# VHH binders against Uncharacterized protein F13C5.5: the designs that were tried, part 7

Target 1, 168 residues: Uncharacterized protein F13C5.5, of Caenorhabditis elegans (o76565)
Amino acid sequence: EICPMDKHAICNTGHLSCTCSVSQEDEAPVPEISCNALIARDLETGNFPVVSVEFDLNNSAEALEEFPEDAFRDKISSSLRVDEEDVIVLRTSCVGTDDTLTIQFVILKKDTNSSALPFAIEDLIDAESIATRMKAMGHLSQIANLDVDTIEYTEELVDLEFEPSNLE

## First folded at step 12 (VHH)

Design q_13Y (from e_10Q with S109Y)
Fold by ESMFold2 at other seeds, look of step 14:
Structure q_13Y (fold): chain B 168 residues (1-168), chain A 120 residues (1-120)
Amino acid sequence: as target 1 above (168 residues)
Amino acid sequence: QVQLQESGGGLVQPGGSLRLSCAASGFTFSDYWMSWVRQAPGKGLEVVSDISSRGGKTDYADSVKGRFTISRDNAKNTLYLQMNSLKPEDTAVYYCAKYGYDSLRQFDYRGPGTQVTVSS
């Protein structure tokens, strides 16, 4: 197991650390704070436009305890000539797989106040443009020492939360 | 209005050194990746070196690695290029250039340039 399914994504103030997410409704309680609070998701579907990167983990000889988010941000920001703090990882997920890791992220526009949550689509650099540019570069076959399988634009976020019972 | 003004070019012997400066104004300098770009006679533009907004990351063209050093002083809104072990092939107009943010690794402004000539 490279990313055990019982790990969950936690988004901290000022430091967005998402590990493997929990998408099962009946799993142990997931912390209330999640990366979902960062973005103004579609109220009906939960969708939001993101760049989705899928990693093939078959070449890893060691289980991945945590996603190397700092190295990921460093590579993305240096490749696109933006600041690493503007690269926001929203999802880190290996749900239902032994050898695949999915990372979903957005990039803030420079004029966006990072304290003005939640971010709307207008606060972010166009995700389809980012994915198109990254695919055209041809030097992103490996990010953070992980083998990249795909880079795609999507509006379908991996679900990392469910509402807990708060009857009492 | 974004303004970039290079200085420090001139005539230098092979093996010599020069330090280029670029004074920036009209934008928040510390928010943007910056670049030195050159154009040799009869050639297109070549990106010589890039530096991240805070100076912690740098890239160099293979032709200048180990000889040139890019740096910036965000308190003075100034970009620098230290050029050592200069060769005749380094003869070019050198431009200070600013990356756009939403344009994803594309320049939106550059200065008028400064001439560097390496000859005996």
Scores: ipSAE 0.654, ipTM 0.859, lowest interface PAE 1.0, mean pLDDT 79
Fold by ESMFold2, look of step 14:
Structure q_13Y (fold): chain B 168 residues (1-168), chain A 120 residues (1-120)
Amino acid sequence: as target 1 above (168 residues)
Amino acid sequence: QVQLQESGGGLVQPGGSLRLSCAASGFTFSDYWMSWVRQAPGKGLEVVSDISSRGGKTDYADSVKGRFTISRDNAKNTLYLQMNSLKPEDTAVYYCAKYGYDSLRQFDYRGPGTQVTVSS
């Protein structure tokens, strides 16, 4: 299976990952899209409203090689009674320290055309409402076998992209 | 206008079986998670079982696991609950319920219900 998108996350496990559109054999080709290109970020700040989940990695997944995105999306969608394909992971990052993992995601409204990119805020279920509801559920202390530290609403996306001039 | 109409309830002896049906109209049935909810005499509402929009994921209350089976037929816009090995404590009004999408795991519609009575 092929991921044409640049990696959008750095974790203390040393693995960068992205969300990819994957076709099965004998299906039509899927367009290449960066996770940064999925959303219509604020032109001046780069901000976009998201749900931010921070995982404590100290003793729950010590050899985490890849973020288990499918299991994460499955748990979120089944908990909120939405479709798994409408849960869009925008950031996977180990910002700050090597003992935390931050996942930032949004959920499409049912009436959103998933091919009409980039998504605007109006195309998405209200992120503050999602974060509030998830905290109130009380049964999301572990998602995808990772221990959840916090679930919060934020408009500040983790900075995952580096300019080429800084790298060479 | 969302409409949900349950049928198939009745009186049955312990150990017996019933199959409940819920006819859905006024919305795109295949887009939403659906549920069976029950209310026993003098008790609050209990979510009995949930099923995902396409039918690939199901959930059950512990009290009914292994005895009840939720299913749906999206071509017929119908939700089902197969109830086997019925016990007196299963006596309740059973409701068909629809989750909203933006409601974040809250029901937005529920039918009038069908009575299930399990007694000698």
Scores: ipSAE 0.672, ipTM 0.863, lowest interface PAE 0.9, mean pLDDT 79

Design q_7z (from e_10Q with Q5V S7T A23T V47W V48L D59S K87Q E89D Y95F S109Y R110W P112Q)
Fold by ESMFold2 at other seeds, look of step 12:
Structure q_7z (fold): chain B 168 residues (1-168), chain A 120 residues (1-120)
Amino acid sequence: as target 1 above (168 residues)
Amino acid sequence: QVQLVETGGGLVQPGGSLRLSCTASGFTFSDYWMSWVRQAPGKGLEWLSDISSRGGKTSYADSVKGRFTISRDNAKNTLYLQMNSLQPDDTAVYFCAKYGYDSLRQFDYWGQGTQVTVSS
């Protein structure tokens, strides 16, 4: 009820939307450029190490229209004692059931030469360490007023495309 | 080498005020969250307050909330703790502490501390 069934998640510059798709033949290609412009993914696999947070939307605030990214980044940065500008949200997706929202993010290191995009893995704080630390914290059962179901390290980014190629 | 130097401690009567300073060197002060902690006689370390790298976020332990104010001046590489309404239980050595960035909410450096004594 929070995520329309025939929409899909889009990682766009600016506003993110939660979408779910039955088919992509009637959709424009997912705007992957903004997400790919941020990270230097593995050329063969598309993998990139991230922290993946899954939210249970069943008991979340009513009428969730968009992911509250600013509140998310604020909570993560405050909890880990880093700057919110270094918390980079790479993916927002409700793929799967309408009852879940998956957020994937990374955190930039200080004292790196990563002044230009895309970010390489070495520019980022170790994602497995972040996930481990967050799991140990007792106050992260709710982030941005959304109930947290899981926090995990993964190298599998949420797919921005639901078909092997763009809608063409 | 990272160096944190606390000053401003001393003997104060109950109800008095004191302002502690911590001068930082050897790192980019404005990039890091900072903290005040204290150690009372015969006790372990007690966290008192945190401040974000730019100063926009602060937090306090319940024991000092409303009486102590953390602040920072990034142009002077200095962290402050304004302590009001001091009580004998505030007697302690007060330390300035720096969070590491990659260490994720863990201190990586401390100062040598400054003694605060509240007594009649």
Scores: ipSAE 0.628, ipTM 0.846, lowest interface PAE 1.2, mean pLDDT 77
Fold by ESMFold2, look of step 12:
Formats: C-alpha cells, sequence, structure tokens
Structure q_7z (fold): chain B 168 residues (1-168), chain A 120 residues (1-120)
C-alpha cells in the first residue's frame, strides 16, 4: 500500500521536482507544489486529458512506500521513443480501491520552449494517441515490476488537492 | 528539410567488417531516437537496432546482437553502425531512420540507403 492514511493520497513528483502533497481537508497551507499547478485544468470540471495506467497490486502486494517513478518514466519513454524528461506524472493514487494503483501522466512535445507552466493541452502529445499506441504494444504487461491491468485515455483526473480557491 | 545520408557500404568477404555512417541535417539530431534498418534483395524491411537520443540506451535484433554495434556522435550529427563477422545473409541495403516524436515510435524519415554485399 502507498496510501498510508484514508484521507490522503501519496504521489511522486515528476521531472520538475514537483511534489503532489498529501491532501487533507484541514491542511492550509499546502506544503508542496501541487501537481494541479502543472496543467491548465478546466476550471469547472477539473478535467484534463491524460493517460491512466492502473496496476493490479494483488500480485505485488509488497509494502510499497513510494511509487517507482523513475522506472516508470524510463519504461514509458523507452517504449515510445521519447525522452524520459518529457514524461510527466501528474497523479499516483490508491484512492477508491485498495487493490489498484492508478498513475496518470502526460508527455510534453519536443518544443523546448513549451516548458512554461501551466501546460496547456497544446503543449502535450495527444493523450488518446499515447494510450492507443501503448495498448497496441505487446510488452507493457509489467512496468516497474508492477502488473498493468489497464491503460486508458481519460479526462477525469484523480482529485488529490483542494480546489485552487481553497489553497493558501 | 530533414536529410539522412548513409555511407560506408561496399563489398566485403565473409567474416569481414564494415562501419556505416549516417550524416543527419535539418533537425536537432540530439533530440531524437535513431535506428538502422536493412532490406535484403526480395525481402521486407528488417529492423536492426535503436539508440536513444543521447546514446544511453541501445537495443538490437537477435539476428545481429553481438556482431553489430550502434553508436552516435551528437556533436557531428552522425549515427554509426559497426558491423563485424559479416555473413552472406547480411547482404542488403542499409538505411538510417529517424523516429518521430509526436508520432510515438514511428519512423518519420529515412535515408536513401547504402549497399552492403558480403561475398567470396
Amino acid sequence: as target 1 above (168 residues)
Amino acid sequence: QVQLVETGGGLVQPGGSLRLSCTASGFTFSDYWMSWVRQAPGKGLEWLSDISSRGGKTSYADSVKGRFTISRDNAKNTLYLQMNSLQPDDTAVYFCAKYGYDSLRQFDYWGQGTQVTVSS
């Protein structure tokens, strides 16, 4: 388990050394840079197009304290022939189910001047294309020693942070 | 205007060696994964090897593993294939290929190829 408290989700920071902090109802201020600050989400729905990878933890039910983000980014980038630095993990969550780890990520386009935050959809490689390509590959049944259950395109981000109006 | 130009092919006896070069222009060479592919007479394309944008990761087809070595010099915009222990079945046109980025593991440009002939 990597969700040590019922009210909190643990996620790993991406290339920009951004930490998605533990979300709490009562925590104000946020102690780390929010992964929500990396992307220009829809203000009313919170939606943003991402690739969602679900891992089945039943076969790997070790005491996983932290998601192995470097190994994940390495496998994704090598499989898709992109740079590891452009794979941005936005969510790592066990929230909702006890046996599933959900990772949501995007990949930055190679335009080196597109690193300005927050990333808009136009700065990123099309997430549906990424999910489609990954599903067509025959070698992604395991990533970072974790069994992959599904790889899907979605716009529904796991909620790990209070709405921006609640941040201090 | 992307251009990939292969050189270094020729006639070699079985057991011999050749080094192929591919000079790249019209794009930032150090940003992209690169590949060598070959086509034997009357056969389809055969992928041989990939190398990551900075050279830290390589992979090889089983048919050439241990005999061929891919490398790159990003300062010279040049991709290399060192071919050792060549056999007649290595006779083919050898192509340098560039992966696209947004196309995700698809080649977007190819060179014109260089002929390698292994014969007694």
Scores: ipSAE 0.655, ipTM 0.854, lowest interface PAE 1.0, mean pLDDT 78

## First folded at step 14 (VHH; from e_10Q with D59T)

Design q_59T
Fold by ESMFold2, look of step 14:
Structure q_59T (fold): chain B 168 residues (1-168), chain A 120 residues (1-120)
Amino acid sequence: as target 1 above (168 residues)
Amino acid sequence: QVQLQESGGGLVQPGGSLRLSCAASGFTFSDYWMSWVRQAPGKGLEVVSDISSRGGKTTYADSVKGRFTISRDNAKNTLYLQMNSLKPEDTAVYYCAKYGYDSLRQFDSRGPGTQVTVSS
């Protein structure tokens, strides 16, 4: 698969679905499908508008070995009444500690075609609107059996801990 | 132009059944979540049931679980609501409603509604 790293890495597989693993090993580049290839980031800053969800893992009953992306996408899509295939996870990160997980995602508009890669901001549902709507629902305190700490709009993508190999 | 037209309402005795239909046109029906909503006299709108674009996910208001079944036929561009074991409190105008995609769980269209009256 595209995320060969051991523990503390959370990986997704599949076309148009990806995540960036967090690696704690300096000498072994992570062979990944580059999440940067999916989006047309700002040429000057590298910024891109996303919804950022932080999970508190302190009270997790089980060690988290893999991010439950399918359950996450299912909950997001059903809550917002969109298709789960349009929910794109761009980043996963445990940069804080073993007790936090950050997920950054976007949602494709209907009528976006895959031949338009990389996705521009105009191809995506407004991230600030998504974050505002999710916070207003007040019922997303838990997603995929993980406790949600924060839901925020941001343009600051979590950095890849290692630069991915030149896979593209 | 989105068009939604409900049918199948009427008068029925308590314990009876009705099946509502909603004919949809002017949009790609299979791309959107759809809903039945109702409004009883003097009350606000209540979402009765939602169904996902492909029909694989459904939700129901607690007041109708086990009695109502939402379904859709994407080949016929038609939404359905099977209503069984009807009660007087189900009396309302029932609307077929379409979720907007960019509207994030908000309706962007609904039909004129069909009256359902449950009484002896």
Scores: ipSAE 0.647, ipTM 0.858, lowest interface PAE 1.1, mean pLDDT 78
Fold by ESMFold2, look of step 16:
Structure q_59T (fold): chain B 168 residues (1-168), chain A 120 residues (1-120)
Amino acid sequence: as target 1 above (168 residues)
Amino acid sequence: QVQLQESGGGLVQPGGSLRLSCAASGFTFSDYWMSWVRQAPGKGLEVVSDISSRGGKTTYADSVKGRFTISRDNAKNTLYLQMNSLKPEDTAVYYCAKYGYDSLRQFDSRGPGTQVTVSS
């Protein structure tokens, strides 16, 4: 089945993935669902340094229908003492399993102009530092009421398998 | 250069009140989370209360919840701590502290502190 959610979705059937996109203008037609326009990825590898959080969904009382992105950003920003609007979710993916969810995100530096897209690595807080700090904290076993399995630095973004759309 | 200057400390009887102020300069005050941190005699530093850059989120140590209120006035570059129902256990040097942004929940500056003494 196709993920009909704006910006991102969690697809718990058929291993579908949806990724977020940014639209900073209220425009008709509907905003594109793509985070590829947010960051200046390596053109050959697709690499970009991110923090990767894997959630274990086995203990969820009900199937997760939509990733609670606002609650995620709120928890990350309050835990790290940064502003919520500077936490940018790039990937929301369930690819490879029915009971796990992978979230990949970055955080803007305070002096980054949020309108100057795409963001380069130098516009962002060092992702390895973020992952290291999060792992050192003693209260991130749950984020947004989801059980955290791992928090890791990586340069390998989850690939898009196809482009889900509200229009399909 | 970041400067933080606390004021409002002093000697007060148990059950009394004090209001601490912290004047900030040398940085854009409204961009950063701020904190009150205290150090009681012979003890380590304890984070008393944090407040978000715009003031919409606050946290408190369990020992002060319901008695202390953190606030900020971004137009005056000033951080406040209203301390009510003071106990002898609140006796400490109280520091105004600034979180870094890239340092991720670590302080990058603090003031010289103001002494609060609660005793008969």
Scores: ipSAE 0.659, ipTM 0.858, lowest interface PAE 1.0, mean pLDDT 78
Fold by ESMFold2 at other seeds, look of step 16:
Structure q_59T (fold): chain B 168 residues (1-168), chain A 120 residues (1-120)
Amino acid sequence: as target 1 above (168 residues)
Amino acid sequence: QVQLQESGGGLVQPGGSLRLSCAASGFTFSDYWMSWVRQAPGKGLEVVSDISSRGGKTTYADSVKGRFTISRDNAKNTLYLQMNSLKPEDTAVYYCAKYGYDSLRQFDSRGPGTQVTVSS
């Protein structure tokens, strides 16, 4: 299967657990914000409520090589009239069919202390409300020039890939 | 409590200019997107222009693009609308409005409005 973002990275936070992934080009360090243990996932299931956006890549340019995360955050924040820095992308993954891309994100409440990690559900704008609002807007059939297939609320995060088995 | 107070409206000739101001208090002004909304006689509300919390992003209704400029001064807690090349169809009550944050693109507060009348 071919995914436009095949250079995903695993971000470790201490005890070999990670809640985000970031594409790396070379020796560049993974951004601290995107690779922290940002969310307090359910201990048994790993679940956390998020908005999940699936893109249909069949009608996109065949040359998509990396996810345009900044353009995504810009479109989401502008559409919902929130600040771009409060839109936190947690997953960018090719989970599913050959030609799909899944983006999972949350939005901080305005009064959330962004340095008080990990974020709990109550630190975030209600994900079901976000998904409902986005579906009602009717103008989000494309985000960041990619065709949107579905927007949904879910508690099932895409698992981060675990590539190095030689870690503790 | 949130308080929004518009000023700067009045009577003006077609082709003229006005600058509207909105004094804000009772909330952290720099945290929120703000808007100018207008209501022409016998018509519904129309969003004229939005501006992001820091002022870096703006949007305009098609009918006012190139003629109106939204701006804000976060140090003075003030929202502005510079209105140039005014037309009779711009005649309306203009309201300063505050977006909520958790309400996701919905207003949670609006001022009493200021009348703008464009006529010869």
Scores: ipSAE 0.657, ipTM 0.858, lowest interface PAE 1.0, mean pLDDT 78
Fold by ESMFold2 at other seeds, look of step 15:
Structure q_59T (fold): chain B 168 residues (1-168), chain A 120 residues (1-120)
Amino acid sequence: as target 1 above (168 residues)
Amino acid sequence: QVQLQESGGGLVQPGGSLRLSCAASGFTFSDYWMSWVRQAPGKGLEVVSDISSRGGKTTYADSVKGRFTISRDNAKNTLYLQMNSLKPEDTAVYYCAKYGYDSLRQFDSRGPGTQVTVSS
């Protein structure tokens, strides 16, 4: 398939490392905590405001084996004039289709203590503002050498079909 | 009370060089992307060059690429622009500008500017 991801994907680094994608075919314990543990999601719905980027993989010459997270983070941070370490990826997903890769992320405000988990909405730069600014930029039709299909503000996180252990 | 103060402008012949400095105070300088912006007579503002908070990433307008070098010294709270091979079209007021963070690629502060005039 076009988007053959590993059974588990780990996003971010250091104390923010977390599982951002899991496979339906994997019952084994995951190697890291869920990225759900980074954010104070709505208790009833699981909703949290994020920026959602969908990539169209139909033009890829080679199957995507690993999401190029460093290049993605670099492009986002340099385009928005923020620091790379403040761009936090919560989801990487091909679930539902092999021709689309979905990345969902947030950005910490400058004064946010990155160790004060979980992040509330108030700790993050407004996701709708981020999406609006990114849509206005003419040079984001491709990020990390992948063709961008959509950039959206949403509160609906892509499901983790098997949720890893929460941060303890 | 963000304060930005440019210096180092002046009159230079074509082909010459100048180094602009910008002294920064009233904020944590090392936390923010910084920029040099210029305005030529009768023209709009042009972003000349940006530099990341730690100095590891730089961008340049096509018109200055290869001739200008942005740098910063975070220990001295100072931003620099080395301008080589100056041309008459580089004549402008040059401003030191600070990006906001939460406002995403928007300047929140700018200095009073320094005049650079390139003329034979």
Scores: ipSAE 0.684, ipTM 0.864, lowest interface PAE 1.0, mean pLDDT 86

## First folded at step 16 (VHH)

Design t_REW
Fold by ESMFold2 at other seeds, look of step 16:
Structure t_REW (fold): chain B 168 residues (1-168), chain A 121 residues (1-121)
Amino acid sequence: as target 1 above (168 residues)
Amino acid sequence: QVQLQESGGGLVQPGGSLRLSCAASGFTFSDYWMSWVRQAPGKGLEVVSDISSRGGKTTYADSVKGRFTISRDNAKNTLYLQMNSLKPEDTAVYYCAKYGYDSLREWFDSRGPGTQVTVSS
């Protein structure tokens, strides 16, 4: 196996306790707070700008059981000179192919009101500037020991087939 | 609004030491990565050292590693650079710089006026 999270899309822990990994409602873990509740999409277009990182798992020497979010956030934050607590991973997805992994994230600006969910686009560092900076860096061909295929600004957040629930 | 003021520069002989300070005001100092950057005569800017917002991570240019130490005191809103074993090649204007956090199109959104360090016999 190249991607052990087959048929999963997850949103990992960030500023608020939010873990969602539900492609079907019978999967575990059920996140404490739905990642869809963390963000406000643009009401006219449905867009939400994010940075999308695609990993090529074909050359990975190890099976990936769980996305290494801490190592990812550590590398992103140190490379961009931001606090890792402000790096919010919204999606972790193997949807589309067995040999790729897509991570979508945003970075909060300082002085955002984290108690005022959902986060609005203006609370976030401009995603295009993040992607542009990352593409220009010559040392991001690997992040968290995974081979990076692409880094792109996009307005398309990967959809979750089932809405996660924080209720037991 | 952001104010950064360097001090502690001067003339020193090779092998000597200096300690630079940067007083910060007009922003929440403990929220930001900070940097010392330098510009030698006729040269571009070189990032000398970075330090994370809480001080737990530091980086150094290869040319200064083992000789310079960056630190910060968030209670005093002050950034420091301890420079030991100084070489003539360290002669430059040293700037205290603040990393940007609204857009990453530029690394730094603020820097001070700088302090001159001259290493010469």
Scores: ipSAE 0.638, ipTM 0.857, lowest interface PAE 1.0, mean pLDDT 76
Fold by ESMFold2, look of step 16:
Structure t_REW (fold): chain B 168 residues (1-168), chain A 121 residues (1-121)
Amino acid sequence: as target 1 above (168 residues)
Amino acid sequence: QVQLQESGGGLVQPGGSLRLSCAASGFTFSDYWMSWVRQAPGKGLEVVSDISSRGGKTTYADSVKGRFTISRDNAKNTLYLQMNSLKPEDTAVYYCAKYGYDSLREWFDSRGPGTQVTVSS
């Protein structure tokens, strides 16, 4: 397999970076905060507006063991002229395919209180404006040495395969 | 209210140097990427240089690379542009601009009134 299906990132409030690809069967330790808990998802659908980046892994000579999240955030933040720490990766997913990786992220506005979780839509830069700007840039055909297939605005957040429980 | 005020422009001979300053107020200066943009007579706006909120990342237009240096002093809320080896094609109004952070519909949400730089023999 060239794309890890069960990888998981621990979401923490000190550095609000989150890569959620959770399998309860091989998770140790159980995460304290789900990536779903970072954002105020729609209660009926689980939807939340995000920017979705799809990478083509077909020409990779190497097995992708872990998403290079820091390099991704660095490229996104420098390209959009925002701070890297405000770029929040919510999903890293290759479920249902061995040759495609999907990354979903949002960008936090300035002057938000980071202790005021979960983030609401109004705490975040408008995701459609982010996607539109990224599409207009000709230099984002590759991010973190991965080939970009698509950049899209979407409200369909990729579901976690398992939702971990938090322990006291 | 965001306020940006440029200074340091003027008339200079080719090969000369100028240092532009931009005093910023009405916002947390250290939170934002900043830019120098210019408009030559009869031309559109050109981004000359960008600098990250902490100053660790800079970009330059190809036409000024190696001649211009952007910097910032976050303690003084001031943006700078050191312009060396000036050429007649550098003649323009130079603007200090602030990148937007509420929506990315526009690159800049604020700019100053500008300062004229004229390079002529």
Scores: ipSAE 0.674, ipTM 0.871, lowest interface PAE 1.0, mean pLDDT 79

## First folded at step 18 (VHH)

Design w_59D (from t_REW with T59D)
Fold by ESMFold2 at other seeds, look of step 19:
Structure w_59D (fold): chain B 168 residues (1-168), chain A 121 residues (1-121)
Amino acid sequence: as target 1 above (168 residues)
Amino acid sequence: QVQLQESGGGLVQPGGSLRLSCAASGFTFSDYWMSWVRQAPGKGLEVVSDISSRGGKTDYADSVKGRFTISRDNAKNTLYLQMNSLKPEDTAVYYCAKYGYDSLREWFDSRGPGTQVTVSS
């Protein structure tokens, strides 16, 4: 499994990103911020508007041991003409026996202060506009050497099994 | 609030060179990707070149690769386009454009009034 759901998603302070650990590299220091603590989710549903990218790993020539987040953020930012540092990966999700990987992300507006956590929807570029633009582009059939199956706007965040936080 | 003002256009012989400048104000210039776009007579708008907010990434239309160079000076809030080996096909109004960052429904949220480049013998 590339990113089993029994792993925590954490965000490093200088990166403000969410990654899943693979077994070889899942021994980690104290986490900085839980990805759930980054965003002001709907209190009733847990929903938050994001862009969801699903990768099809069935045709992958090599085993994927860790999601290539830096390459993903680089491709997204250059394609959308935004800064890489504003692309925030919130979820990396696996679906059990399928060879698929789902990445959910948002992009900060330039007027956002990172110290003003959690981010509200108003702090972020409209996720539907991001997804629409990405789907209209002809060169995003592969991102970070992974085959893209779908790109969708959604408000349904993948649930994390645990919600660790070091903002206590 | 955003202000973009192009300069440096003019009449030039084929094979000649021009350097376009764009003075930017009313926003934090170093936070945004910038672009040069052009409109030839009777034609639609064409993206000529893009440059990342810090200048580390550039892209060019196939028709200008190897002849044009985009650059920026973030200390002077100025975008540049060095145009070498100019051809009659490069005749156009050239616009400085700013990429949007609040919504991506439009690529550009601002552009200047443009500067005319005419390549003619």
Scores: ipSAE 0.669, ipTM 0.869, lowest interface PAE 0.9, mean pLDDT 78
Fold by ESMFold2, look of step 18:
Structure w_59D (fold): chain B 168 residues (1-168), chain A 121 residues (1-121)
Amino acid sequence: as target 1 above (168 residues)
Amino acid sequence: QVQLQESGGGLVQPGGSLRLSCAASGFTFSDYWMSWVRQAPGKGLEVVSDISSRGGKTDYADSVKGRFTISRDNAKNTLYLQMNSLKPEDTAVYYCAKYGYDSLREWFDSRGPGTQVTVSS
């Protein structure tokens, strides 16, 4: 099991959102940018096109305390022949299940103005083309030592239960 | 305008060596993975080797591992392929290719006109 607390997921660049984090406002500062501040979601639905990877955790030899995001980004970038720093993980969540982990990500195009947050869909590589390429590659049945169950394009982001403003 | 220009091909005896170069212009060379791709007579395209944008990761087709070395010089905007212990089976047109970044529906968005490598005694 990765997420013993079913109700909590926060995506921060660089750590697993399914793990409950203790936030102390004066000694453990809130991460500077939240996943919600990175993208210009549809105002009515909250939708945004992403690649969604679902991992089957039933065969994991060790319980995960943290999602290995760096290893994930490294495998994605090397497999797709893009730069690791352009792979942006937006969601890491196991809400609603004990035996799965869902990762949702996008990839920046080159020459994107990364200082002009939030990113629009036009700043990102077409997510459907990413998912199609990944499904065709055959060697992505395991990423970062986790068994991949599905890879798909979707516009439905996993909900974040807590939406902090990292700018304040 | 993206431009890729290969050079260094020619006629070589089996066991010989060649060094291919590819001069790149019209884009930020250091931002992209690059590839050498070859087409033997009557065959389709084969990816020979890939190199990451900064040069830290490389990959090779099994048929050339241990004999070929891909490298890049980002200060000179140049991609290289050192080809040692050449075999007749390496006879092909060799292309320098740039990976795409706007959509992943195609692997490569640009390649050069190619340079002929012929290995014959």
Scores: ipSAE 0.661, ipTM 0.862, lowest interface PAE 1.0, mean pLDDT 77

